# Ledger of designs, part 27: VH-VL binders against Uncharacterized protein AF_2093

Target 1, 226 residues: Uncharacterized protein AF_2093, of Archaeoglobus fulgidus (o28187)
Amino acid sequence: MDVEIVEELSKMLAGRKAVTEEEIRRKAIRCALKIMGARLVGIDAELIEDVTCSLIDCPITLKSLHFSEKVKIGDVLFYHPHVIKPEKEDFEQAYFEYKQSKKFLDAFDIMREVTDRFFEGYEAEGRYMRKYTKDGRNYYAFFSTIDDTFEDVDIHLRMVDEVDGDYVVIVPTENELNPFLKFFKQYSEDAKRAGLKIWVVNPDEKTIDPFIGYPKDFRLLKGFKN
Key: E = the ipSAE of ESMFold2; O = the ipSAE of OpenDDE; V2 = 0.75 times the mean of E and O plus 0.25 times the DockQ between their complexes.

## First folded at step 14 (VH-VL; framework fv_cilgavimab)

Design w4 (from v2 with heavy chain W31F T55E; at its last look DockQ between E and O 0.02; V2 from the best seeds 0.00; counts 0 for: pae E 4.0 > 2, placed apart)
Fold by OpenDDE, look of step 14:
Structure w4 (fold): chain C 226 residues (1-226), chain A 123 residues (1-123), chain B 112 residues (1-112)
Amino acid sequence: as target 1 above (226 residues)
Amino acid sequence: EVQLVESGGGLVKPGGSLRLSCAASGFDFSFAWMSWVRQAPGKGLEWVGRIKSKEDGGTTDYAAPVKGRFTISRDDSKNTLYLQMNSLKTEDTAVYYCTTGYDYDRGWPLDYWGQGTLVTVSS
Amino acid sequence: DIVMTQSPDSLAVSLGERATINCKSSQSVLYSSDNKNYLAWYQQKPGQPPKLLMYWASTLESGVPDRFSGSGSGAEFTLTISSLQAEDVAIYYCQQYYDTYTFGGGTKVEIK
């Protein structure tokens, strides 16, 4: 299982000459969803940390990328392969991914807390995917970003069919609406038809609002800010 | 935010017909059981009828006073509920409310209500 | 059809005093499968649609003050306002949703 996730992550990062732990963690979570599906509910932080480590300090397979070299630029620690010397452009790309990843990772716990509050009265389990259960109703919530959700739309559409219940992707607010508009323009109809739900958490205000789809449980509707 | 907006009310003569509409937003309309409730001026609340979701068969139920004269329908693609009223009587004069309460088993209270639309049946 | 009967038709209570409204159903609205009473209470103020106040006989709807309480089981129910406030002036309706829907005749609550 770990090896499969590592291989998938290596494919996702193929061609990259510089990365950060933050980026690896963010993308490891996405790969874990792809490989494990609903089984991700039973997975804790250790798996993601192990997968992350496998790409830098503790390789577990020869089929994976290995970013064995470290370089600190400013306050950010970058990793690159031993046989590759990253250029300025490579670090710029890595830094961009770092900022996005850090923002997501920093908001992760708040997103979970807000979502837990939203599902007040439900039994909850899981970390990266959280299952909420009450009176035979199940919600599977996966935490991501709207941009990553856009890239992984096929995975999320598959998840809607695989889970026994409703499937919801929880994403944080963005500084700009463009990423949401982009998703809406291209995938809103497919998402609605499939029953995919996407809800947006504002980490600063600790609120949650619907972007696509609504809960079937009417008691949950009051949990939305708007 | 859940919104229910009724329209189509007005003045009609006895024996006439009228069609009410209810535009819904802020929830998954296609999964919701929808009802009409009316209130005659200065009187109490009276349930008119209900339509289930397509998933639950899409069947309708009506109160005895309107059975055979009123028809409830829905267009899920437009998130709209309808009430076709035929053979109207003076006692049908009332504010008609669109309302919803998802029935998980035998029933559920009516959580959300529109502002209502007035139907007046008079000679 | 299940018939709902409320009493009294009107009630005048002083501010800060207890208001009690009764509701009776022609048959039990207690569902044996889940052991819940399919009974709701609604509040309606002039010029407004009804507002859900309570469901399953005793569960308060979100945002409803705790001075409101419901009791009863089977075919007899009671809505109680422990300390009447000015904003509580309204007509209150009980409703069964055990078999379709049926409303009580309503109780007008006023300040004495």
Scores: ipSAE 0.465, ipTM 0.782, lowest interface PAE 1.2, mean pLDDT 93
Fold by ESMFold2, look of step 14:
Structure w4 (fold): chain C 226 residues (1-226), chain A 123 residues (1-123), chain B 112 residues (1-112)
Amino acid sequence: as target 1 above (226 residues)
Amino acid sequence: EVQLVESGGGLVKPGGSLRLSCAASGFDFSFAWMSWVRQAPGKGLEWVGRIKSKEDGGTTDYAAPVKGRFTISRDDSKNTLYLQMNSLKTEDTAVYYCTTGYDYDRGWPLDYWGQGTLVTVSS
Amino acid sequence: DIVMTQSPDSLAVSLGERATINCKSSQSVLYSSDNKNYLAWYQQKPGQPPKLLMYWASTLESGVPDRFSGSGSGAEFTLTISSLQAEDVAIYYCQQYYDTYTFGGGTKVEIK
């Protein structure tokens, strides 16, 4: 299982000369969704940690990328392949990804806390995808960013059909509205037709609101800020 | 290719105002911290001030000689940096450069510079 | 503010000979977290903007000839041109970027 995720992650990072652990971790979660689908509910932090470390410390397959070398710039630790000499532009790309990754990872526990409160009274299980169950109704919540959701839209549309219940992508607020407008313009009709839900958490205010799709259980509507 | 093009320089009387613009292209302007650096004729380089990206708070810092008189702003939709210069003094006569190092965090020098625009403050 | 002091103000060097420029900061510009000196050197020719030569005290910017080298750590730094060429006639500035930006006063390098 680890091998399949590591190989998919290595494909996603192909051509990169510099990365951060945070970027690897964020993208490992996305690859785990792609490979495991609904089975991701049963996965704790150890799998993602092991996958992440395998690209840095101990490759587990011959096809794995191995970012064995460290460079620290400011307070950010970068990794690169042993024989590759990254240039300034490679670190700039890695830093851009780092900033997105750190924002997501720092907000992760709060997004889960807010979503758990939204589903008060439901039985909850899972970490990167949480399953909420009540009266035979299931909600599967996957935590991501709006930009990653845009890139992964086909995976999320597939997940709507794969899960037994409703599928929701939970994303944090952004300082700019443009990523949400881009998704809305390109995919909102496809998402609505398929039943894909995307809800937005403000990690600072600890609120949740719909961007696309409402829960079928109308009693949950009171949990939205708006 | 990264390009920075300053404009808006010219002759102004002491006490007057002038607004400089810097058109940026070839990089993600909205993500970058931007600086102004000036150089009086025959003199050395002097940092004027800096504005952070909106993502990092959009805050400004200024060198002491210009604090309270100069205001740096940005328009990310137009990829443009501005320097509003008020209460100008003859000592403000200089070539003004816009510059950046993609200063996302501690670690980068000013590696991209415009060609500069001349501001002359004279009676 | 971190004060940057350059010496000498002016330097005349014969073609092919070594030029040495010193820079001192009023406090250390070594950041312990990454063990890097936040010091840069710039070259400026008349009528042109400054050009970055090196950063982190000794890392050459892309395209800069290896006759340029930097040394020093903490608060004292040196730029060396091992064999002066005619194209190296310029004013050289050191600059800290540890806390905002402060430039040295400049060193004019001329052919003797």
Scores: ipSAE 0.287, ipTM 0.722, lowest interface PAE 4.0, mean pLDDT 89
ESMFold2 (binder alone), look of step 14: mean pLDDT 93; pTM 0.945

Design w5 (from w2 with heavy chain D105E, light chain Y31K; at its last look DockQ between E and O 0.01; V2 from the best seeds 0.00; counts 0 for: pae E 25.5 > 2, placed apart)
Fold by ESMFold2, look of step 14:
Structure w5 (fold): chain C 226 residues (1-226), chain A 123 residues (1-123), chain B 112 residues (1-112)
Amino acid sequence: as target 1 above (226 residues)
Amino acid sequence: EVQLVESGGGLVKPGGSLRLSCAASGFDFSWAYMSWVRQAPGKGLEWVGRIKSKEDGGTTDYAAPVKGRFTISRDDSKNTLYLQMNSLKTEDTAVYYCTTGYDYERGWPLDYWGQGTLVTVSS
Amino acid sequence: DIVMTQSPDSLAVSLGERATINCKSSQSVLKSSDNKNYLAWYQQKPGQPPKLLMYWASTLESGVPDRFSGSGSGAEFTLTISSLQAEDVAIYYCQQYYDTYTFGGGTKVEIK
């Protein structure tokens, strides 16, 4: 399983000459969803750390990309393949991805805390996909960004059909509205028709609101800030 | 050829201390999770504790009977695993094996074992 | 901690006959991330350290005779020796490696 995740992650990063550990970790979680689906509930932090390490320090397969060389620019640590010399544009791309990745990773524990509070009284399990259960009803919450959700929409639509219960993507607020508007314009009708739910956490205010879709359990509506 | 060689066993009085060493060769020690397993005379195997690789944080886990009294450490520059045993009790009398779950491709079972070193705790 | 329970404590079997050793864990050792049972079997002959026989419940370690096999999943597992040989006289241990390590109590196999 971690070999399949490493191979998928290597395909996602193919052609990249510079990356950060933060980008690798964020994308490892997305690849874990793609490969494992609902079984991601059983995955702990060690697997994602092992997958991340395999691309930087300690390859576990010959098919793995290996970003073994370090370059510190300002406060950011970049990695690149051995004997490849990244250009300025490569570092600029890596920095763009770094900002998205850091925002997500910094918000991750807070998003989980807010979502746990929203589902107060439910039995909770899992880290990267968190399963909430009460009275035989299940909610599966996957934590992502809205930009990643747009890119992964087909995976999320598959997950709606795969899980026994409701599937929700939890995303943090963005500094600008454009990514949410792009997703809304392109996919809102398809997402609603398929039953895909996307809820937004404000990590600073520790609030949660629906962007697309509402829970079937009416009592949960009180948990939204609205 | 993988080799694990324990040393430092012997006779010690209750309340005493003893330090075991395990010299490792034939594999990349820095990647290995290392464990101590003991076996009292005529008894079964009992896991004592584990130290993870440096890459996985180098953290330790201990079985309840030894927690707080035993300390596992490693020196990757010398390919050596250590077990510091303090406040020894007669029930700590056992052969102590150095073992490793080196091979990641097998999910880290205890695939290599040393010959063991005898620790006898008696007044 | 995951408790491992082995049965029987000892087993006497005629040469060439089948020997069966059972192992139960207090919780499932099937890891959902890779669908593998994190269970190993060890053989310990008199005066020797333990030797790994199989891992992932049923995958035979290199150099182990094919008369040894493992079966089971989740929380119940079996080691089978299809045709007992004199050199198979040993103590056999099951062991979980799902969360740290815990051994079963062992099963002594003897010639009847």
Scores: ipSAE 0.000, ipTM 0.387, lowest interface PAE 25.5, mean pLDDT 86
Fold by OpenDDE, look of step 14:
Structure w5 (fold): chain C 226 residues (1-226), chain A 123 residues (1-123), chain B 112 residues (1-112)
Amino acid sequence: as target 1 above (226 residues)
Amino acid sequence: EVQLVESGGGLVKPGGSLRLSCAASGFDFSWAYMSWVRQAPGKGLEWVGRIKSKEDGGTTDYAAPVKGRFTISRDDSKNTLYLQMNSLKTEDTAVYYCTTGYDYERGWPLDYWGQGTLVTVSS
Amino acid sequence: DIVMTQSPDSLAVSLGERATINCKSSQSVLKSSDNKNYLAWYQQKPGQPPKLLMYWASTLESGVPDRFSGSGSGAEFTLTISSLQAEDVAIYYCQQYYDTYTFGGGTKVEIK
């Protein structure tokens, strides 16, 4: 299982000459969803950390990428493969991914807390994917970003059919609306038809609002700010 | 916010026909079971009928007094529920409420109600 | 069809006193698979649509005061208002949602 996730992550990062732990961690979570599906509910932080480590300090397979070299630029630690010298553009790309990853990772716990509060009265389990259960209703909540959700839309649509219950992706607010508009324009109809739900958490205000889809439990509707 | 807004009520003669509409918002309409409930003036509540979601076959159920005369339908693209009433009788005079709930292969209470629309059947 | 019968038709109770409404179903509305009673209570005030008060026979809807309580199982149920308030003046209906929907005849609660 770990090896499968590492291989998938290696494919996702193929061609990259510089990365950060933050980026690897963010994308490891996405790969874990792809490989494990609903089984992700039973997974803790250790798996993600092991997968992350496997690409840098503790390789577990020869089939995976290995970013064995470290370079610190400013306050950010970058990793690159041995005998490969990243160019300026490579570091710029890595830095962009770092900023996005850090924002997501920093907001992760708050997103979970807000979601738990939203599902008050439900039994909850899981970390990267949380399952909420009450009165025979199940919700599977996966935490991501709207951009990653856009890229992984096929996985999320698959999850809707895979889980016994409703599937919802929880994403943080963005500084710009463009990423949401992009998703809406391309996938809103497919998402609605499939029953995919996407809800948005504002980490600063600790609020949650619907972007696509509503909970089938109408008692949860009051939990939305708007 | 969940909203249900009925329209189409009015005065009609016995034997006549009338079509009611219910505009829904604030929830996933296409996934919801929708019902009509009516209340004659000064009388109690009477369930009229229900239509299931398309996912659950979109089938309809009706109360005995309206079977064969009333038809419930839905347009999910417009988030609208309809009640076609034919061969109307004086006893069909009532406020008609649009209401919703989910089933999940079991019954659920009717959580939300519209304000209702009045249908008067009189000669 | 499941027939719902309420009693009494009307009830006058003094402020602060207990009000009790009974509801009977022609057959059990207890489902064995989940051990739930598919019974709800509604409150309706003049000029307003009904409002859900209680479901699963005894679970209060959000925002409903705790002076309201439900009891019973199978085919006999009771709604109790422990201390009647002025705002509780209304008609109350029981409803089964075990097989489609059917309502009781209603009970008008007034202040004595």
Scores: ipSAE 0.481, ipTM 0.806, lowest interface PAE 1.2, mean pLDDT 93
ESMFold2 (binder alone), look of step 14: mean pLDDT 92; pTM 0.941

Design w6 (from w2 with heavy chain L110F, light chain Y101W; at its last look DockQ between E and O 0.02; V2 from the best seeds 0.00; counts 0 for: pae E 17.0 > 2, placed apart)
Fold by OpenDDE, look of step 14:
Structure w6 (fold): chain C 226 residues (1-226), chain A 123 residues (1-123), chain B 112 residues (1-112)
Amino acid sequence: as target 1 above (226 residues)
Amino acid sequence: EVQLVESGGGLVKPGGSLRLSCAASGFDFSWAYMSWVRQAPGKGLEWVGRIKSKEDGGTTDYAAPVKGRFTISRDDSKNTLYLQMNSLKTEDTAVYYCTTGYDYDRGWPFDYWGQGTLVTVSS
Amino acid sequence: DIVMTQSPDSLAVSLGERATINCKSSQSVLYSSDNKNYLAWYQQKPGQPPKLLMYWASTLESGVPDRFSGSGSGAEFTLTISSLQAEDVAIYYCQQYYDTWTFGGGTKVEIK
C-alpha cells in the first residue's frame, strides 16, 4: 500500500528538480486518495508522514524519487536529487508550490473542525477523509484545494460512484475567484450530473458554504452561512 | 438559504382550470422530492400529491380527492414545480403550499414550506 | 389512509403552565425495520405556513426550544409544552408520514 502511494507520488513529481516537505505532504494526500479510495477513512497521519519521508530521508523502494539533498533559502527548506543541480527557475516553482501547500496544510485542522461542526449529531471517523454517519445516511468528506480538485476531477467523480453515500470535497477559500470560476466553467455540469459536491470553508471566519451541490439531508442546510 | 415561492393562484369558476408554479432555490432541486399541501380557509392541512426525483423515476402520487384532476410536474432546468388543476370544484378552494423534504425510506416530514398561494373556486 | 385524531380541539393554558396535546393514529406508525415512529408535529401561526417542530415522534427540529417535547409510540402520541410562552400561541398539527401523509385536525393553543 505504501509502495503504491510512493510510486504514484513519484509519477506526480516526475521532472521536478526541487521540492519541499510541504509540497510532498500535500500531494501525498492526493495520491493516497487515488490509490485507496474510501479506505482512506481508516488511515492516520503516520502513513502520510512515512510516504513523505520515503521521498527524502527514508526511501523504501528503488522505483521512487529520492530528494536526498537539502538547501535552505530564506526560511524555506528545499530538497533536490543528488545528481541534479536545480536552477533558479526550479526553486521559484518549488517556492510557489510551497506557499500553496503551506496554506492548505495550515488550514487543514480548521477545515476539519468546521466540517465536524457542520455535521453536528453525526458520527465521524477519519482524518484526510472523514466519514459522517447518521440515520443510515453517509457522507464522505475529502479535504483538498480547488486547484487540486480541478486536477483530480476524474478521481473525485470515481469516488462519487465508489462510496456508499454522498461524496463531498471540502476546500478552503482563495484570495481570488479565478480558480473557482475555472472549475465551474469546465466541470460544473459534469459535477452536478454525477452528484459531486464541493463546499468551501473560510478558515478565518470558520464558516462553510456550498459551491457545487447541496446535502440531501435538509437538516444540514442550516449549517451553511449563506 | 432554502426558498420556495408559489404563484399562479386566483379566482376560477367551477369546472375551470388553473396552473400553479413553485420556484425553488437554495438546494439541489433535481434531487428533491416535492409535494403540494393545501389548507382550506379556517381548516386543517391536506396533502395533495408528490413527485419524486428524476433519479428515482420521477413518478407521482396523489390524494384520492384530486386524483384524475390534478397533475404534478417539474422542470429541473428551471428549478420549478408545477400543479395543473383541472375540473376544479368549490371544495378545492384553499391556500396551496409547495413543500420539500428528503424522502427517507418510507417517508419524511416537510422541512420547508413556501408562503402559499390562494386558489378560490367560486361561481 | 391512516386517520389522525387530535385532542382537544382547543386548549387554553395560563402562562408558564403545561400544555398537553394528544394525537392518535388509526394504525401504528412504528416501522419495524428501523424501529422509528413516523410521526411529526407542526406549529402554525396566523398568516404563516406550518413549521416543523418535531420528527420521529420525539426528536426536536433544530432551533425549537426544549420546552417542547414529544412522547408516545405506535398509535398514541403526545406533544408537551412544559411552560407555555406567549409566542407559543398557535395551532398545532400532528402528521404521520408512514404511508403517504395525513394530518390531525389541529389543536388551537391559547393563553388563558
Scores: ipSAE 0.336, ipTM 0.739, lowest interface PAE 1.7, mean pLDDT 93
Fold by ESMFold2, look of step 14:
Structure w6 (fold): chain C 226 residues (1-226), chain A 123 residues (1-123), chain B 112 residues (1-112)
Amino acid sequence: as target 1 above (226 residues)
Amino acid sequence: EVQLVESGGGLVKPGGSLRLSCAASGFDFSWAYMSWVRQAPGKGLEWVGRIKSKEDGGTTDYAAPVKGRFTISRDDSKNTLYLQMNSLKTEDTAVYYCTTGYDYDRGWPFDYWGQGTLVTVSS
Amino acid sequence: DIVMTQSPDSLAVSLGERATINCKSSQSVLYSSDNKNYLAWYQQKPGQPPKLLMYWASTLESGVPDRFSGSGSGAEFTLTISSLQAEDVAIYYCQQYYDTWTFGGGTKVEIK
């Protein structure tokens, strides 16, 4: 399991000369979804920690990338492969990814708290994919960013058919509206047709609102801010 | 299917007024930011102005050449955008297009255009 | 405020040959928060409204043939038609949407 996720993550990071631990962790969660699908419900934080460490400290497969070298620039710790010398542009790319990754990781527990409150009265299980069950109705919630959801749209469309219930991607608010407009323009009709739901959590206000798709259980509608 | 249909163009003397309409269908007009873009005969494209959705305040912005003379409004119950053109000048002669594109912070390009309506300002 | 300058004003290209159109902005249209260039390209045929070809400098609008491609970043951009077809005869406009909406002056493409 660990090996498959590490190999997929290594493919996702192929060609990268500089990364951060935060980016590796964020992308490990995405790879875990891709490999495990609905089985991600049964996975706790330890798997993602192990996968992340394997790319930095000790590779567990022949195909694993190994970002063994540390470089601190300002307050940010970057990693790069042995004997590879990253250029300025490589660190700029890594910093861009770092900012997105840190925002997501810092907001993760709050997003889960808000979603749990929205599903008050449901049984809840899982961390990165959280299953909510009540009266034979299941909701599977995966936590991501809107930009990552755009990149992973095919995976999320697949998940709609894979889970026994409704599938929801939970994303945090962004400082800019443009990432949401980008997704809406390109994929909103495909997502609506397939039944893919995307809801937005404001981590500061601790509110949740629909971006795409409403729950079939209309009694949940009053849990939205709007 | 998204459709934008302009109407109200015609011949007007300098100093006169005209009101253009744009009937919209095939999308949620109430959430849309709407713009007018014009093109003088044989010339390039020029943005005229934009109105935001009512949810975002319904405010308007205008290009400098038309500020104070043109007014954009909308009627969401009729899915209709309006351009009131006053104190018309010969340089306002153009085909006027109704367009849609979001304009929060960095905006969006104009992905849907009407056929246009010709306004001619001549003595 | 952002001035868009296109070159050339017109060009004639043989059927099946490559056409290249340049666009320069008076300031960068790259937004650091999302790392996207807020630049679009439009095609306008006689008697028709403009048609959006691509946005974010290089992302093709749905239904646009893949012989169209865009490149560049910051303040300099290029539209390329890899193998010109008769239906590609048109005026092409670049546009920034970083701060308001400003269009280039247009480039007329003709069959040689």
Scores: ipSAE 0.000, ipTM 0.445, lowest interface PAE 17.0, mean pLDDT 87
ESMFold2 (binder alone), look of step 14: mean pLDDT 90; pTM 0.908

